# Ledger of designs, part 7: VH-VL binders against a2bn08

Target 1, 238 residues: a2bn08
Amino acid sequence: MAEARLQRLLRVYVLDTSALTDTRLRSLLGSGSLDEAVRRFAELIASVRIAYGVEVYMPPTVYEEARRFLLSNGVTVQSFEALAAWITIKPPTRHEIRIPASIVRDYVEEVRARLARGLRVAEEHVRRAFEAGGLYAAETASREARREKLGAIIRGLRERYREATRHGMLDSVEDLDAVLLALEVRGVLVSNDEGVRRFAEALGVISIDPPKFISVLQGLLRHSKTGGVAREEAHSTS

## First folded at step 16 (VH-VL)

Design v15
Fold by ESMFold2, look of step 19:
Structure v15 (fold): chain C 238 residues (1-238), chain A 120 residues (1-120), chain B 111 residues (1-111)
Amino acid sequence: as target 1 above (238 residues)
Amino acid sequence: EVQLLESGGGLVQPGGSLRLSCAASGFTFDDYAMSWVRQAPGKGLEWVSSIKGSGGFKYYADSVKGRFTISRDNSKNTLYLQMNSLRAEDTAVYYCARHEGVRDYYFDYWGQGTLVTVSS
Amino acid sequence: NFMLTQPHSVSESPGKTVTISCTRSSKDIADDYVQWYQQRPGSSPTTVIYEDNQRPSGVPDRFSGSIDSSSNSASLTISGLKTEDEADYYCQSYDYSDLWVFGGGTKLTVL
């Protein structure tokens, strides 16, 4: 069944938001703008769907997140709709999906560890603020200098806190839905987020990053253009 | 008492493969994250890979991503490291190490190590 | 990613006190816990300090750890030095970007 599983993996994909927002997509698709990259991505997906029956899925939560991001970053509605036309928007059937208790236990322990590290970060930045306050009181520092120093400490706290609690972890319902849908349809998850991919792979979902996804699809089209048999199948389905 | 016993080291050609094992006893194996840490001859310690108790969450140093695969069999209390596409710089003693329970950022028990030599 | 820098070697006489430093190259060392491991010749590592300054059960109280935010460093201090303390010592820190990072190690010689 190894060959049959491989053939299925070549036919079914689930995208998370990063599959559409990966900053390397423009260069990989030979595009000068994000709008052009989205249009070329749509063409690529359409071509492999027609030629090989490749199915691409996206949960509604990911769809809405991606739509907001792309439209806010200069992608036209027409370009986004051209892409969406070739993607099946389907919610995961959450009440039927089972996750092993041991995976949930590991995830809970990871969250606990990250919360503890976040608290440590906050404590250390309180100490930094206290020490800075003592220096400014002793120096009679200007109002501007005090505001600048406090702002730097707060920005440092925010940066370190996000790193301690969020970096490399599945922490959104959109990402969860992408993983659950990939599990349900037994598809390959496409994501550049290490935390999302790690969670998916813990559940037995195969994952690839967006550059690899594009490479796979482009490779299929090169075979179709040179093979002849795939052209006949594509004409039969059109 | 906690015991960690590595095996599977040996001499291998560049580009070759080896599979390391670490037999664990004296604790509830699936409650603990486990790691491989290596030490090149005459050099310091380098973290290689980690795996959480379920066996589902896996972590790799950049130097080994795509070439090494960590796994565990909780029914056999055994940790594994599958090493593919081996290079001369992978030559080292490989230790298995247990993470402290809720404080998984440090290793509280170490095995005796197994030597991997990659040379032509 | 960050590095932890230790002196290559330190030496001290029996009964004296030695301090081994561990300096972090980026990000504040105080934001993440520091561990210290001892490796005697021919042996595997063992933990002597965790969470900056805590001792595991069985580690003598002459081993202590500290953090100095102003120099961005951690220190392992061994008082009442014994010949059995001759070993390599590694500091280690962690974050969710670089994961588990070890210092280069310090050889302690007791003469």
Scores: ipSAE 0.527, ipTM 0.786, lowest interface PAE 2.1, mean pLDDT 87
Fold by OpenDDE, look of step 19:
Structure v15 (fold): chain C 238 residues (1-238), chain A 120 residues (1-120), chain B 111 residues (1-111)
Amino acid sequence: as target 1 above (238 residues)
Amino acid sequence: EVQLLESGGGLVQPGGSLRLSCAASGFTFDDYAMSWVRQAPGKGLEWVSSIKGSGGFKYYADSVKGRFTISRDNSKNTLYLQMNSLRAEDTAVYYCARHEGVRDYYFDYWGQGTLVTVSS
Amino acid sequence: NFMLTQPHSVSESPGKTVTISCTRSSKDIADDYVQWYQQRPGSSPTTVIYEDNQRPSGVPDRFSGSIDSSSNSASLTISGLKTEDEADYYCQSYDYSDLWVFGGGTKLTVL
């Protein structure tokens, strides 16, 4: 039973959005474009499914997000469909999945801390705006210069606020669905988001980053070719 | 009174392994995140690893990722640090510390430390 | 990634006031709380300031913390310096990217 479980873990994967949007995918798959990378990825998944029975899953929420992203970034519908053909779309059974209360508690504390930090960032930017907009600056600066300065402050606020509240944290329902699905199917989560992976770990879900995932799949195919040649050579000498 | 007592330090060869323990008392252990902080001889403080109260959320410094594993047994009020593939640069006094603050952003209590020496 | 930079050493006579600076290399010092730890020779660190300017119970009011956004730095000020204040002092902050970060430490010598 333990061996069977281990074998299953190595054969079942769940992808979050970052698994398909990782900028390193092009390099890893030897492609010049994102469209080509997606096609190569589809072929890779197809090959390992046929050869080893590898299953790749994705929640519907992740699927829609990935679809939107890929199509908006130059991936053709044909390429996307080629990939989707080899991915099983499955929602997690949310009402049946239990999360330990201790994990929920820790997560709530993190959310609260993030909100507090966001507020501090906002307060700091209000202070900066106030100092920048002082009466003296208003008399000497053109309307355009003021607008530009304000714009810079707002852009800075948005960036820093986002970083303060979202970085390193599970911050989307799509990512949550991916973790829950991985838990349910007893699969390996593929993600490059540290916050998502940390949450997965807290629930006992194994996670790997997209480069490792690609490496694993490519490795499987390399070993199958060497084993097949050895078997053909053994049969030809008998 | 809050007490933290480290143990498990000693001399180990490069590439070796060691497991540190921190026994906690005087507070509800599972309500607090815990950390390991180390100090090389004559050097400053360096954060090593942290674990939240549930034991599920773990954090590591880049210098120890993949080599060290933090864990806790809340039933025994004990914090652990499994150190593998030890290097000379890991030589330090290792402190266990309790977290405090809204995001566990500082350390309010420290143990006395345990010395780890990595040498051939 | 950010670093916290402290002076290597400071010295002052008893009864005087000393200030130790802690400068953040990136992002704003005010984004995250800064703490200060005291470490006497042969002893474990103890918290003397938390949340920029708060004192734990038992820490004298001679110790104070401040933040200066213009220089992107925090400061520990010790007034009425005593011989017992001779120690290493470390600033510390937190960021979601770099997690818990300590300054390099400052050795305070009471002359």
Scores: ipSAE 0.555, ipTM 0.831, lowest interface PAE 0.9, mean pLDDT 91

## First folded at step 17 (VH-VL)

Design w12
Fold by ESMFold2, look of step 20:
Structure w12 (fold): chain C 238 residues (1-238), chain A 120 residues (1-120), chain B 111 residues (1-111)
Amino acid sequence: as target 1 above (238 residues)
Amino acid sequence: EVQLLESGGGLVQPGGSLRLSCAASGFTFDDYAMSWVRQAPGKGLEWVSSIKGSGGFKYYADSVKGRFTISRDNSKNTLYLQMNSLRAEDTAVYYCARHEGVDRYYFDYWGQGTLVTVSS
Amino acid sequence: NFMLTQPHSVSESPGKTVTISCTRSSKDIADDYVQWYQQRPGSSPTTVIYEDNQRPSGVPDRFSGSIDSSSNSASLTISGLKTEDEADYYCQSYDYSDLWVFGGGTKLTVL
């Protein structure tokens, strides 16, 4: 049973949205356009499925995200549907999936810490706005200068708040669905999102990034072809 | 009453492996995130790795990622660091430390350290 | 990643006041709390300041911490300096990208 599970982990993959939208997809697949890259991705997935039984899964929520992104970035419907034909779209069975209470407790503790960091960022930017109000009062600065400074402070607050509270954290239901599906099917999660991968690994799900995924699949096909050539050369001696 | 006691240090060749342990007592171990922090002889402190109370969420400094594995056994109140592919630069005293504070980035208790020497 | 820069050494006479600085190279030091640790020779670190300016129980009130956003720095101030304060002092902060960073350390000498 351990051998069968290990074999399944090598041949079962679950994609999050980043696995289809990674900007390196074109170069990894030797393509000049995203549309061509998607077609080559479809060929790669089809080839490993036929040769090795490699299965690729995606939750419906992730599928819809990826579809919207690819079609809005120059991928034709035909190319996307060619790829989708080789991907199994399956929702996680959420009512049956269990997460240890200790993992949930750790996650809640992390949320609490991030909320505290966000408050500290907000307090600092209130201080900056107060100081700027003294320097940019209407009697000493133009209306345009005051608006520009306030706008810069608000943009800085939003940027730092998001970084302090959301960087490296699982915070979308789409990404949660990818993790849950990978757990359910005992597959490898393919994602470039640090927070998604860390959450998956906390649940015992193995994860790899999209470049590694492509490299693994390409390597499988190369070794199959090389093995045939090497055997033919060896037989010439016998 | 909080006690943290490291062990498992020693002399090892480059490319070798060691496993460090930190025995914890005097507190509810699984309520606390824990870290390894190292200090090369005559040098400053460097964070190595952290692990949350459940043992599921793990964090690594870039210098050790892929070579070191942090873990914990909450039934034994013990923190571990598996160190593989050791380099001369890994030579240091290794401390275990307990997290505290509002954001959990404060190290309130430290062990006495265990020396790891990687000699070429 | 960011760095925390401390002076290599500081010195002062007993009874006087010393200040040790800790300057953050990037991102705003005020975004994340700063801790200060004391390490006597041959000993493990102990906390003297946490969350910028809080003292753990048992740390005398002559230890204080502060933040200066204009210089992007934190400071540890020790008043009424005593010979037992002679130690190495480290500041510590973190990046909200889940990195714990220590300053290079400051050797305090009490003449």
Scores: ipSAE 0.598, ipTM 0.812, lowest interface PAE 1.7, mean pLDDT 87
Fold by OpenDDE, look of step 20:
Structure w12 (fold): chain C 238 residues (1-238), chain A 120 residues (1-120), chain B 111 residues (1-111)
Amino acid sequence: as target 1 above (238 residues)
Amino acid sequence: EVQLLESGGGLVQPGGSLRLSCAASGFTFDDYAMSWVRQAPGKGLEWVSSIKGSGGFKYYADSVKGRFTISRDNSKNTLYLQMNSLRAEDTAVYYCARHEGVDRYYFDYWGQGTLVTVSS
Amino acid sequence: NFMLTQPHSVSESPGKTVTISCTRSSKDIADDYVQWYQQRPGSSPTTVIYEDNQRPSGVPDRFSGSIDSSSNSASLTISGLKTEDEADYYCQSYDYSDLWVFGGGTKLTVL
């Protein structure tokens, strides 16, 4: 049972959005464009599927997000479909999946902490805005200058607020679905998001980053070829 | 009274492994996040790892990521740090420290520390 | 990544006021709380300031913390300096990327 589980873990993968959008994928797959990378990725997945029965899953929510992203970033529909053909789209059975209350508690704590940081960021920007208002008083600055300054402050607020509240944590339902699906299918989660991986770990889900995933798949294929060549060489020498 | 008592320190060769323990008492252990902070001889404090109350959420400094594993046994009120692939630069007094609150990022109680020496 | 920079050492006579600075290298010091820890020779660190300017129970009101956004720094001020205040002081803050970060520490010598 344990061995079977281990074997399954090595053969079943669940991708989150980051698995497909990782900037390192191009280099790992020897591609000059994202479109080419996606095509090569499709071929890789196809190869390991056929050779070793590797299963790659994606929740519908992740699928849609990834699709949107990739197509918006120069990936052709054909390339994307080529990839999608080898990925099993499956929603997690959310109503049946159990999460320990202790994990939920810890997550709530993390959320609260993040919210607190967001508030601090907001307070600071209010202060900045107030001070800037004094410096850019109507008598000393043009309306345009004041508007520009305020705009900059607001942009800064948005950026820093987002970073403070969302970075490094599970912050999307898509990512949650990926974790839940990995849990359900007893697969390995592929993600480059530390927050997602942390949450996965908390639930006992093994996770790897996209580069490792690619490496693993490529490694599988390399070993298969060497085993075949050794067999062919053994037969040719007999 | 809150008490934190580290143990498990000692001399180890580079590449070796060591497991530290921190026995906690005087508070509801599982309600608090815990951390390891180390201090090399004559140097400053360096955060190593943290773990939330449930034991599920773990955080690591880049310097120890992939080598160290933080864990806890709430039934025993004990915090652990499994250190693998130890390096000379890991030589330090290791303190266990308690996080004051659920949304706070400071350490309110510290243990006495346990010395880890990595040397050939 | 960010760093917290402290002076290596500060010295002052008993009864005087000393200030230890902690400068954040990136982002705003005010974005995250700053804490200060005292470490006497041969002892474990103890918290003397948390959340920028809060004192734990038992810490005398001689200890105070402040934030200066203009210099992107936090400061620990010790008034009415006593011999017992001689220690290493560490500032600490948090960032989502670097998580818990300590300053390099400042050795306070009471002359």
Scores: ipSAE 0.516, ipTM 0.825, lowest interface PAE 1.2, mean pLDDT 90

Design w13
Fold by ESMFold2, look of step 19:
Structure w13 (fold): chain C 238 residues (1-238), chain A 120 residues (1-120), chain B 111 residues (1-111)
Amino acid sequence: as target 1 above (238 residues)
Amino acid sequence: EVQLLESGGGLVQPGGSLRLSCAASGFTFDDYAMSWVRQAPGKGLEWVSSIKGSGGFKYYADSVKGRFTISRDNSKNTLYLQMNSLRAEDTAVYYCARHEGVSYWYFDYWGQGTLVTVSS
Amino acid sequence: NFMLTQPHSVSESPGKTVTISCTRSSKDIADDYVQWYQQRPGSSPTTVIYEDNQRPSGVPDRFSGSIDSSSNSASLTISGLKTEDEADYYCQSYDYSDLWVFGGGTKLTVL
């Protein structure tokens, strides 16, 4: 009964974009290129689908995002289509999905806090620009030096603002669609984004990162093949 | 009057488990994020875990991930910390703390603390 | 994540001014709010400064907080020092990587 329950738990997966773009994918699949990694990923998914009926889903929004990324990074159309053949592309049925109001309230509070922090970052960088302007006026620095200093301050503002408002938060419709689809199909979400996973888990969706996903699938195939071989070895040695 | 009252501390052996509770009163409990903060004897404060008002969003310090589980029962105005696989370094007074509602990045009320001792 | 470093102890006479520093190990301290907590012996912590320099209701205005980006530090300043101010003081900060980090604490002794 424990084995049957475990197989049901491991049967359905939903991928967000990070599951296909994780920088560790090449090494986890023993590949020298991203194109080879995608082909091996396709083989892995196909094998577990055939052996165990494991289903892998993506929303169309995630599919298109992943496709653009992979093709732009040296993955051939043939390799990508080999992978896509084993993934079910399905939009979440948004009008039938319900999210508890208290979860939405918590999310709104988080957004408010991040907007406040973003404003503070902006105010601090305005102060830095004002101070820098006084320094360069007094020193009569070159026009190039002034532009370089201003550019550095603006880049710092953009970097810190993005971290203050977006880092570690669910902030895209693609990621939301992955979470909603996982909720709908009662599948395990595969993501390396902590904000996406935290939102999913708040809704009761189990999540794992891409390395663990690969490890689980590889383990399933070794169980299928090695179980027969290991049993024969035990018979032979006893 | 805001009140936070921790309970459930005690002596436990390494590898053991313990469940802390924090009874809250004097405010609308489910409107506030809550935290556990601990202090080893003679040492400083260390954040342990936080949970948002719904009970759905949970956060853990790296030192306790996988061993501790924060939860809340909003119908009972109670915050919980389930501590498993306890280690000697988990010995501390554990405080229940409330996050301020608008400026939630600080703790505006603290309980009295409950002592957890992990030793053989 | 990051660390907040405070001096272990600070001493000063009544009526004088004392400053307790809190230095952040990485990233700009000015980008994240800093809080200060007071803990008297045998008591729970209480907030004396939040959001860098704001005082909760009931905290005397002789407590003030500041940020210095050049030293990457925050400071708690207590002017007109009173014997009742003798306590441990902790700085605390966070970021949206969900880290609530406390400084190691500073024991303030009033001579």
Scores: ipSAE 0.531, ipTM 0.781, lowest interface PAE 2.2, mean pLDDT 87
Fold by OpenDDE, look of step 19:
Structure w13 (fold): chain C 238 residues (1-238), chain A 120 residues (1-120), chain B 111 residues (1-111)
Amino acid sequence: as target 1 above (238 residues)
Amino acid sequence: EVQLLESGGGLVQPGGSLRLSCAASGFTFDDYAMSWVRQAPGKGLEWVSSIKGSGGFKYYADSVKGRFTISRDNSKNTLYLQMNSLRAEDTAVYYCARHEGVSYWYFDYWGQGTLVTVSS
Amino acid sequence: NFMLTQPHSVSESPGKTVTISCTRSSKDIADDYVQWYQQRPGSSPTTVIYEDNQRPSGVPDRFSGSIDSSSNSASLTISGLKTEDEADYYCQSYDYSDLWVFGGGTKLTVL
C-alpha cells in the first residue's frame, strides 16, 4: 500500500497557475516564445501520459486564470488547447475536504500579520507624503509637479504594500483549489509560489517547482528510451 | 514561569546528523510559534528555523534549507530540530526561542542553548 | 535581502547615556518592527526592546528604542549606564524574503 501510494505520488501532478507562467519553463523547454513553450509542454505531458500513465490535473479556476494569462501573452488558442487536451480539469470536492482547525488558525495568524505589515507600509507612505508636502510649499510648486510627486508616492505605496501583504502567501482561491485538489487526488503540487507550497506542506501535500517538474518528466522519457533499446538487444541475442 | 530547555547537542562529524530538542513549560505550547536561533562561537545571532503552533507552517533560513527539519510535538510540549548533512559552519550554540507579537516578529523567551560542534 | 548593521563596539562610563545604532541596508526600517536583545557574557539572549520601543516587564526604563526613517536606522538608548549593562546587544527585524534577521551585534563596555 505504501509503495503503491508512492508510485501514485510520482504519477499524479496538480498544476497551479505559476506552473504555466514560470519564465524558466521557456528555457527548460528550449522555446523561443511562450507559444512554443506551451506547445512543447503539451507534447511533453502527452508523451509521459502515454508512456508512463502520468496524470496532470488542474482546477477549473486555475485553468481559467491560466487561459486568460497565456492568451493575453501571445499564446494561440490552438497551442493552449493542445495543452489543455492532456490536462484533466477537475474541481476539488471542497465540501468533503477537511482542513485541520489548527492549520486554519495558523493561516489566520499569517493573514493578520500581513495586514499589519500592510498598515505599517501605508503609515510610512502617509508620513512621506506629509513630509514631501511640507517641502513643496503649495505656492511654489506647479500643479504638474505635485501630481507627479503624488503619483510617485502612490506607485511606491502600491508596490511596497503588495510586497508586504501578498508575497509568499496563499492569497488566491485558485491556488487554494490547486492545493486542495492535490490533497484530494494525492498528487504532487507543482508551484513556484513559496506561500502556496508552505500551505500545501502544512496539509501534507508534496510540492515541487515547475523546473523540477519538467526535469522529472524529461527524465522519465529518457529512461524509457534506454529501456526499450535494452529489451530489443536482449531479444535479438536470444 | 515560561521555561525552555534545549538538549541534544554534542560533537558530530561533518556530514553527520543530530537531533535537538527543546522542552517547553509554563505556557500553552501549541498557541505559540517557536524558533531555533544559533550562535557560532564568538559570533552573532542567526535565525535558523521557525514553526507555527500547528506544526504545519515551517520556515527555514537559506543556510539550512534542505538540510534541517523543524518539527514539534504539542502533546509533549517539545520542539525539535533535525539536522542532517552537518557542516563545520553549523557549529554553534542553538537556542530555542518563543515567538511573540502580532506577527511573530520577535522572540520573548529564550532557552539556555545547547552546543553543537561539527568537527572532523 | 537586507542586512542590519551595528557598530562593533561602544563604550561609556557609568551614569552616562549610550546609543547603539542599527541601520537597515534595504527597504525602510519602518516597514517592520525592530527588536533589541541583550546578551551578557555566558548567558542566553534576553529581550530588552520589542516593536521598536516597547519594554518587556522587568526591563528598566533606562532602556529605550527609537526609529529614524531619515537614516533608515533604529537606535537603542541606555541612560544612566550601569555596570550590569555591559553586554552584547543585537537588533532584529523581519523581511519576507530573509525572514528573521539579526544585526551583527554591538559589544557595550562600561568603563
Scores: ipSAE 0.604, ipTM 0.848, lowest interface PAE 0.9, mean pLDDT 90

